# Designs tried in a protein design chat: VHH binders against Gliding motility regulatory protein (frzE). Part 30

Target 1, 240 residues: Gliding motility regulatory protein (frzE), of Myxococcus xanthus (p18769r270to509)
Amino acid sequence: DISNEVREQLDRVESDLHMLRDDAFRFVRRNDDGINTLHGNLAKMADHVAEARLVPLSTVFDAFPRAVREMSRTQGKEVDLVIENADIGVDRSMLGDVRDALVHLLRNSVDHGVESPDTRQQLGKPLNGRIRIRVRVDGDMLHIEVEDDGRGIDPERLRQAAISKRLINAVQAAALSEREAIELIFRPGFSTRDQVSELSGRGVGMDVVKRKVETLGGSVGVSSRIGRGSTITLRLPQSL
Short names: E, the ipSAE of ESMFold2; O, the ipSAE of OpenDDE; V2, 0.75 times the mean of E and O plus 0.25 times the DockQ between their complexes.

## First folded at step 21 (VHH; framework vhh_7pa5_2)

Design cc2 (from bb1 with E50D; at its last look DockQ between E and O 0.72; V2 from the best seeds 0.60)
Fold by ESMFold2, look of step 21:
Structure cc2 (fold): chain B 240 residues (1-240), chain A 121 residues (1-121)
Amino acid sequence: as target 1 above (240 residues)
Amino acid sequence: QVQLVESGGGMVQPGGSLRLSCAASGFTFREYYMSWVRRAPGKGPEWVSDINSEGSSTYYADSVKGRFTISRDNAKNTLYLQMNSLKPEDTALYYCAAEPDMWGYSEWEYWGQGTQVTVSS
């Protein structure tokens, strides 16, 4: 007959193999947990570095009241500028691009948005026009709104311009919502004067502003009501 | 029908003066920024000067500052360019152009046919 010793050794080997398997599973689990912890700690460190690079928007915005005052004086208009939440920070590398985009928006609001005092009186508006810059942060995204209380943007006028420029036909134009029609200001090739008057000292077309913001990883939006004014919203990552 | 008709060009000696006019019809002149743009032989268009809808603000290319003066008369629907101290490099076809006074839209919607200015000894 067969040795009981051999059977018992086989039982012991089987038991040992089960324990080894269990130990191996625990080892693999422990190593995965350590990697996940390291990834989490590295993410926290990256956040701290990004925060240390932030510079308050006030470093750029502090020049805007004087700039708006000069633009207004040149145009024979009276415009008040209100700035909210300028202590919010943004990556230092983005400051110049943010400044340039906002100057363009402010110039458009003074030059073409806010009406002359005589016109505002006839419309029953306060004689001083108003431009408001508001900043907020939502997660990693910075939102900057530039709002004026001027004449607004006429979507029908933009539909007609797009048809005349042969960028869309009449059927396509009629299918645009009011929002979509106003957004034509951002369409490449819609404002073409800037190609000739690069050195005019006036602002650039809105497609240039949109492209710059998108290069920074952001987006641009517009809303407007005829007679009540316009709001441009820039969404930008707070850190690059 | 929209029309922009320039006049006042001609031949002039260096250092001389000319006054260009642009008569507008077929659109609401007072709602437009107006511009002068010139094209020298063999070259592309070059912006010269802008004036806002009310005539209160004027802009000039560096090459013409202090020598040219843009103005407008909204009652007569007419744009002007007074050109003094003319130089040979000012030789060009000068166009009148109209841009609507509108937020976020920068486009010369209407153009004239141009008036020739020649500055030569």
Scores: ipSAE 0.569, ipTM 0.761, lowest interface PAE 1.3, mean pLDDT 86
Fold by OpenDDE, look of step 21:
Structure cc2 (fold): chain B 240 residues (1-240), chain A 121 residues (1-121)
Amino acid sequence: as target 1 above (240 residues)
Amino acid sequence: QVQLVESGGGMVQPGGSLRLSCAASGFTFREYYMSWVRRAPGKGPEWVSDINSEGSSTYYADSVKGRFTISRDNAKNTLYLQMNSLKPEDTALYYCAAEPDMWGYSEWEYWGQGTQVTVSS
């Protein structure tokens, strides 16, 4: 009976399919450990590669003392640069951006932060200004602080500047906390020089620094007190 | 009201000299970087020179370096530009501009109306 033969064939095929399914499941289970091990090994390898990509920040910092001295001398200022924990590693791929950001911060501190020796004397400050770069690791994040002991940032002046630039109105400006007012330096359009200022080499705004840091997966912060100085903090991943 | 008033412009022969002045009022002059910017006919604005708020640092465009000298008198609220060895290419409207000396801030806040400098034989 052709029907019985077909049924028998179907039963055989079904049985074979069940066996194949079972074998496949067994194969997957046996290899699951292998796959997990492979994933583990890949993760370890990734960690090793990440570690291998770390270079000391001193690679960047080594040029800073001379740069700060030169910038200060041209302005009749004397600024001491103190660097802490320069041996901490940073991803090689971020070195250029970190360098550029830090140079910008140092320039701001020398140009607009640290007062002249005469002014400092009048204020009862040491004649020499001080800029401190502090590096620390917090978890998987790198913190780089650039601190000056200069004039600090006046939040009221920033409010007025923002109003003048029509970035905010007087009511909005008045509603800003001191912290928020200081953070205006990072706002797009606040510190952007027109094409003319770019020609002077003095045209990079803090908004650019913020953008660069954020592109790297980091953040930027500012703390400042009038008469005491300013601190910029870069928070960056230690490894990408 | 904030005012920047340039003066001292005029017509001179090549190799001649002019001294520009910018009288500032209506703002705290000593708290600002001051700049000279010029605009030649048919050209965009060109930065010429900067001076810091205290007058201790000066900066010049390469095109004017060694020929121009920027200075300021904070007691008089006045910015100066001594221009020597003038060339025809120095012909432009010269503007005085003021930039607040603030950390993280880099933009001219105030502008003058300009003074015309013409260098021609």
Scores: ipSAE 0.543, ipTM 0.729, lowest interface PAE 0.8, mean pLDDT 87
ESMFold2 (binder alone), look of step 21: mean pLDDT 87; pTM 0.873

Design cc3 (from bb1 with E107D; at its last read DockQ between E and O 0.61; V2 from the best seeds 0.68)
Fold by ESMFold2, fold request of step 23:
Structure cc3 (fold): chain B 240 residues (1-240), chain A 121 residues (1-121)
Amino acid sequence: as target 1 above (240 residues)
Amino acid sequence: QVQLVESGGGMVQPGGSLRLSCAASGFTFREYYMSWVRRAPGKGPEWVSEINSEGSSTYYADSVKGRFTISRDNAKNTLYLQMNSLKPEDTALYYCAAEPDMWGYSDWEYWGQGTQVTVSS
């Protein structure tokens, strides 16, 4: 019969369709593999570019010993500055912000943290005060600690200031832990003199420092003990 | 009760001198930075000078540098401003203001009522 020839042609068509399907599957897989390889290579290239943009923190930290010496002479204090791991790099675009933040922290430690030599002698402390800047990297995050061995930050004084300024009420103040009370220094509106004192180089509030760091994707922390000193920690992405 | 009381203002001819005083009570004076701030007619407050809590460091606005001298006597709880070579533009109400000597906190917590300085021919 005639029917047998038609069936054979239908079998050939079916076979051709199976071949086409298989070719299409291979094409889709090959394209997907190529896209994944491209994404991986682009990620590697982005990492290389980010690394190449890093500049050692020493490019700005090297000026700090002279700055601290000047600040200390002005205040009649003796302060030693120790800087650790300044060879660690940060994105070039962030160097100015890091410098500005650290100068403000150093000035606070010299002006308000470290005691005069006479006072330190009376307290049984080494006559020379000490400020330590320490840098480390944890994953993609840069950690900069600025520590002084001065008089520390009094949380009760800060609670009272915040109540007097009507930023919090007495119930809210009583509920704050010591750490939370010390963190009031970062609260917007807490330090109100900053704008008037800009001429003397003291016009940057701690809330501005925190805001800048957070805009860069980081965070700021503080720890302090009365009579022992204070540590401010900046966490920043190493690369933007 | 915190109190800051300025005195020593008055009328003076251009080129003259005045010495302002600010007597403090009700707080631990030696734990505060002290400032002089002035308000000229029709203008907002203008910072003039500052002295740290121990009296070892002094700071001045450019407009008064070389002519004004800030000082303090912590035994008498008194702040001073010696003003020499006075000019008509120094005419203002002069206030003393107190800022605690604290890490990370900057605020003029206490103000006096002011003493008037008028420099005119």
Scores: ipSAE 0.672, ipTM 0.815, lowest interface PAE 0.9, mean pLDDT 88
Fold by OpenDDE, fold request of step 23:
Structure cc3 (fold): chain B 240 residues (1-240), chain A 121 residues (1-121)
Amino acid sequence: as target 1 above (240 residues)
Amino acid sequence: QVQLVESGGGMVQPGGSLRLSCAASGFTFREYYMSWVRRAPGKGPEWVSEINSEGSSTYYADSVKGRFTISRDNAKNTLYLQMNSLKPEDTALYYCAAEPDMWGYSDWEYWGQGTQVTVSS
């Protein structure tokens, strides 16, 4: 019966098509799972590489006690440096920039923050000044704080300097809050000399430091009180 | 009202000495770092020397180290520059500049008119 033969052939073709379809689906699923596994492994590898690139901040901090002592003595000051959590890691690629930024902050604290021993005595402060470096990790961000117990930042003097430089007028200066006035140190062209002296770091303002930190994907903040001291906070990615 | 007035410049032979003075008025002198900056003909300004607000620390450009001495008298509101062993390359207009002693601030706020120093045989 030709009809039965044709039917049988059709049934075979249908069965074969079904098998091919199933094989195709299995193949696609297997490859998809493989790709997903590969992506997972790549992500883990990236994390391991990122961890391997971390260098302890102690590598940078080890030189700071001597540097601070030298800078302080040159100015007839005695400053104690306290460092907390020096074992926290930073990306190796940022190590140089972080070092430079911190040296700049320490120099400012020694030169312009901490008062002379005579002045401190008159103010009833400990004879020795104190600078504290605190490090913490907050999520994926590294926080480095540099705190001094010096004279602090006078917002009124900064307002006057801004007026003198013709960056703002007297009305604008008066309208600034104390916080805003202090933040003028980060304003482009405010705190940096047109010509940097031959001495490393002299004439470099906090606007340059801010730009450098921002280029690294970070941010900078300042808190200060007259007579109590200043705190600079660097926020940086722990890994790039 | 703010004034910085330089004096003591002149013409000297190589190897000679000059003492520059800068008289400050109209601002709180003891709250400022003071610097000497010079400008030679056809050149840009060059930092020469700096002294901190209390006078306990001094800094010099390499070109003048060992020859120049910066000092200040806060009671007299006066900045000084003793220049010894002068060379022809020291010929310039010398300015005094005042930088506020403030955290995070590193620019000169006030300038003098300058005093001419000429070193020539």
Scores: ipSAE 0.782, ipTM 0.866, lowest interface PAE 0.6, mean pLDDT 90
ESMFold2, look of step 21: ipSAE 0.648; ipTM 0.801
ESMFold2 (binder alone), look of step 21: mean pLDDT 88; pTM 0.881
OpenDDE, look of step 21: ipSAE 0.697; ipTM 0.804
ESMFold2, look of step 22: ipSAE 0.621; ipTM 0.767
ESMFold2 (binder alone), look of step 22: mean pLDDT 88; pTM 0.878
OpenDDE, look of step 22: ipSAE 0.727; ipTM 0.825
ESMFold2, fold request of step 23: ipSAE 0.651, 0.658; ipTM 0.803, 0.801
ESMFold2 (binder alone), fold request of step 23: mean pLDDT 87, 87, 87; pTM 0.874, 0.877, 0.878
OpenDDE, fold request of step 23: ipSAE 0.779, 0.764; ipTM 0.862, 0.854
ESMFold2, last read: ipSAE 0.638, 0.617, 0.646; ipTM 0.792, 0.767, 0.801
ESMFold2 (binder alone), last read: mean pLDDT 87, 87, 87; pTM 0.877, 0.877, 0.876
OpenDDE, last read: ipSAE 0.773, 0.767, 0.768; ipTM 0.862, 0.858, 0.857

Design cc4 (from bb1 with A98T; at its last look DockQ between E and O 0.07; V2 from the best seeds 0.00; counts 0 for: pae O 3.6 > 2, placed apart)
Fold by OpenDDE, look of step 21:
Structure cc4 (fold): chain B 240 residues (1-240), chain A 121 residues (1-121)
Amino acid sequence: as target 1 above (240 residues)
Amino acid sequence: QVQLVESGGGMVQPGGSLRLSCAASGFTFREYYMSWVRRAPGKGPEWVSEINSEGSSTYYADSVKGRFTISRDNAKNTLYLQMNSLKPEDTALYYCATEPDMWGYSEWEYWGQGTQVTVSS
């Protein structure tokens, strides 16, 4: 009976469809587990790679004592460099940028922060200037401080300089807090000296340093007291 | 050692012109903003003009704006100040100076011996 044959064929097709459905579900489940495992492995690998990418900051700092001595000597200054916690790791990918930033900060401290020996003597300061680099980890952030015991920053002088450079008007300048006035050093066009990094051959100013640090997911800060010195702080992620 | 040597000063009548020059040595001149500062008798230093390291931006005190022009030749390590329409109140000793650094020191760190400009009828 043609009807029975058709029914039998339909039953076979239904059975085959059921088997195919089951196989498809098994395949999806197996692949889902595989994908999850792969994701887990990739995450672990990422963690391992992140850890492997950390290099000690001493790699950068090792050249700084000589550099500071050379910079100072050319200006008739003697500056002592003290480095604390040089063994802290930084992401390898940031090492070059961190180096360039720090070189710039050191140069600024030597050139503009630390007074001449004669001036320091008149002020009752030690003849030798001091720069201190301090490194610390705060959570997932790396803090690098460059501190000098130089002349410090005068907010009023910066206001006047900003006015003279037409960065702000007198009313705007007067409205700035002391902190905001000090932070003018980071504004584009305020740069007093263009420094060429040995690596990039490009002029670097404090505005560029700030921009670069921010691009890396960090921040830059400044604190200063007239006659006591200045501190620039770089805040960077320890790992990218 | 940083050296700044000013020249070109003299005595002129009101409305006259002078061109000052400053020869710089002992530092990387092309990396520094440079300024002209003047000191009149019995007065403190007065900032006159500033030029950026590349020479692309210039700034002037209101008292000299439109009359003075600052320029530089980095190949010659030389700073210039063209002074036109001179007035008696422009009489002063003119100094070439490095820009007060971003630390806001009260005085320019480096300046020369100055060149005397006298405007008198």
Scores: ipSAE 0.027, ipTM 0.401, lowest interface PAE 3.6, mean pLDDT 83
Fold by ESMFold2, look of step 21:
Structure cc4 (fold): chain B 240 residues (1-240), chain A 121 residues (1-121)
Amino acid sequence: as target 1 above (240 residues)
Amino acid sequence: QVQLVESGGGMVQPGGSLRLSCAASGFTFREYYMSWVRRAPGKGPEWVSEINSEGSSTYYADSVKGRFTISRDNAKNTLYLQMNSLKPEDTALYYCATEPDMWGYSEWEYWGQGTQVTVSS
């Protein structure tokens, strides 16, 4: 049998082990609570920093009416620009890229979308063409729509161009829906005159716009009806 | 079949003038922007000038502004480039090129074979 002294030591050790176990559980629980609180506070701070970085899109959009007037004059066209909801903000770091993308869209609509006043008269359209920029926020995503009331985008001409460039064959082209054919404008390798077009200053291919928007974490869409016009939609995170 | 045929090139002394022509067939000429592009020896293509489909607007590279004049005759399917005050650096093979007047598509769709312009003493 174990001496009484050894038994007493074992009892004290057992009691000490129970206290250490309880202290360890309390320590882990308090640290877990503190980590969760810290995580929540850091998330709130990140939200406040993101909000403080937002700048109204009007800071870059306000120059667009003059730019469109100049583009229109050089092309012999009459185009009105309407901008809606430019008070909506976006991360300051994105403003330059958004401006650049929209300038390319506006150039394309003036150069190739909106018809001359003479042609619009023959078509029964208002003599002044119209380009509308509309902004909205859906969740964390900013949506910018650029719409013109011009001639629209002809999917058959795009199918034929893609076949001619050997990007798709005739069977593949015939299988494309109208929407899919119009989206060929974003296809890499579809528009290839970038080197020479930079010198002319005239509008560039839509793959450049798509690339720029995607580097911002966004996406680009297109919708068009022949004779009624085209809409390009940029979808961008409102904050980085 | 699409055909673009340039003519009017030749040798000229510095300060002289030349008039280039580009005769087009096989496509609807009036639906295309037309451009002159040149290629100097050992260099890549350089855009020179452009004219819209109706001929109502013209554009020029800075290096030729004030010296060159682009024009077109849609009734004759012909593009022109009047080149004045020619310099040795204008020496190049000059091509006419087409770009469809289409939203979202930027491409030199058809090219001519070129006409040589040589400016030397």
Scores: ipSAE 0.390, ipTM 0.649, lowest interface PAE 2.2, mean pLDDT 85
ESMFold2 (binder alone), look of step 21: mean pLDDT 81; pTM 0.822

Design cc5 (from bb1 with Y32W; at its last look DockQ between E and O 0.53; V2 from the best seeds 0.55)
Fold by OpenDDE, look of step 21:
Structure cc5 (fold): chain B 240 residues (1-240), chain A 121 residues (1-121)
Amino acid sequence: as target 1 above (240 residues)
Amino acid sequence: QVQLVESGGGMVQPGGSLRLSCAASGFTFREWYMSWVRRAPGKGPEWVSEINSEGSSTYYADSVKGRFTISRDNAKNTLYLQMNSLKPEDTALYYCAAEPDMWGYSEWEYWGQGTQVTVSS
């Protein structure tokens, strides 16, 4: 009976399907451990690769004492550079950008932060200015602080500059906290110089520094007090 | 009111010299970086020279290095540009520009009206 034969065939197919399903489940179960192990190994490998990519920040910092001395001398200033924790590692891929950012910060501190010896004497400050670079690791983030003991940043001057540049109006400027006013240095369009200044490294605005740091997955902060100095903090991932 | 007034421009022959002056008023001159910027006909502005607030540091464009000297007298609120060995390429309107000496700030905030320098045979 053709019907019985078809039923028998159907039963066979169903049986085969059940067997295949079971085999598939067994296969997945057997390979689940393997997949997990593979994932674990890949994660470990990633960690090892990340570690292997770390280079000491001293690679960047080694040139800074000379650079700061040279910049300071040309301005008749004496600036002591203190570097803390230079042995901390940073991802090799970020070295160039970090270097550029730090050079810019150091230049600002020497040029516009640290007062002349005569001014410092009048203010009762040590004749020599001081710039301190501090490095620390906080979790998976690298913190680099550049601190000067110079004149600090005047938030009122920045408000006025922003008004003059029509970035904000007087009402908006007055509404800014001191912190917010200081943070204007990072605002696009706040600091712009001609191409010539860019070549000299003098025309790079802090907005560019911020953008670069952010591109690396980091952040930039500023703290400043009139007469006491300024601190710029770069927060960067230790590994990309 | 802030004012920058340039003077000393004129016509000179190639190889000649001029001394430009910029008289500043209406702001604390000694707290500002000062620059000379020039604009030649049909060209954009070109930075020429800069001097820091104290006058201890001077910077020059490559095109004028060794020929021009920037200086300032803070007691007189005056900026100077000594231009020697002038070339036809130096023909331009020369502006005095003032930049606040501020951390993290880099922009000329005040400009003069300019003084014309023409170098021609």
Scores: ipSAE 0.556, ipTM 0.733, lowest interface PAE 0.8, mean pLDDT 88
Fold by ESMFold2, look of step 21:
Structure cc5 (fold): chain B 240 residues (1-240), chain A 121 residues (1-121)
Amino acid sequence: as target 1 above (240 residues)
Amino acid sequence: QVQLVESGGGMVQPGGSLRLSCAASGFTFREWYMSWVRRAPGKGPEWVSEINSEGSSTYYADSVKGRFTISRDNAKNTLYLQMNSLKPEDTALYYCAAEPDMWGYSEWEYWGQGTQVTVSS
């Protein structure tokens, strides 16, 4: 039945089917490679656009040395400002809030942190006080530290203030660690002067700074040692 | 015991002058910021002026700039407010208030009883 002629036709058909299968596999693989390349290129383009939106912090930080000189002159103090890594960028939409927050921190450090030259001499400190702003990036988070070498923040004074304001009782106040007591400066309702007047010549309560930073998706921290100074740390997303 | 005692209020005609004083005791006066705050009848408190601990910086509400002068004498533990060119809208009970000179904390912790200033024709 089956003759050599029929067998040879079947062999040719089988060979043709193998070639069609191989061609189909190559076509599918090339399309998959092209799609993966396109996805990779689109991801790179999105990264480039995000980086193009960033504006260097120096655009707002460059005004700070002049502002600190003015604050210092009016308070009769000598204060040097050191700024590190201001070329790091942040989303343009955040610049105003970052500037405003840092101005409040700088005013607090000049007005209440750094001591007068006479007091610094008595304490054995350099006559010129120092404020340092340091910026770094960790992943997608921006870290801004503002440090002064002033008198620091007294946790016992803050415990007593919280008791007198009836925010906590004496037992609760005694249970606070030093760090927890210092963080009272961020508590809503702790500084109430701004409820009376918006036209103060002084700074505003630290709860306002914390609220602004949290609205941007960030957090704020404080570290302080009596007689040695204070550091406020702002942690913010670099892009919104 | 902390005390803040205002004096020097009274009645004056528009355009007149008064000098208010606030005598402080019971705390280290020279380490505190001092303010004048006024309360007109039926209105909330209004900040008027502030002076820092050393007396080197003074601040004024726009409504009183050029007319009022705040000062302090740390040797006498006394705060002053010189009020010139008084207007009927300056009529109020004037309080002195004390705030500690402290990083990150803004609160008038001590208040006086107030002294009445009345400006009328």
Scores: ipSAE 0.555, ipTM 0.734, lowest interface PAE 1.3, mean pLDDT 86
ESMFold2 (binder alone), look of step 21: mean pLDDT 86; pTM 0.869

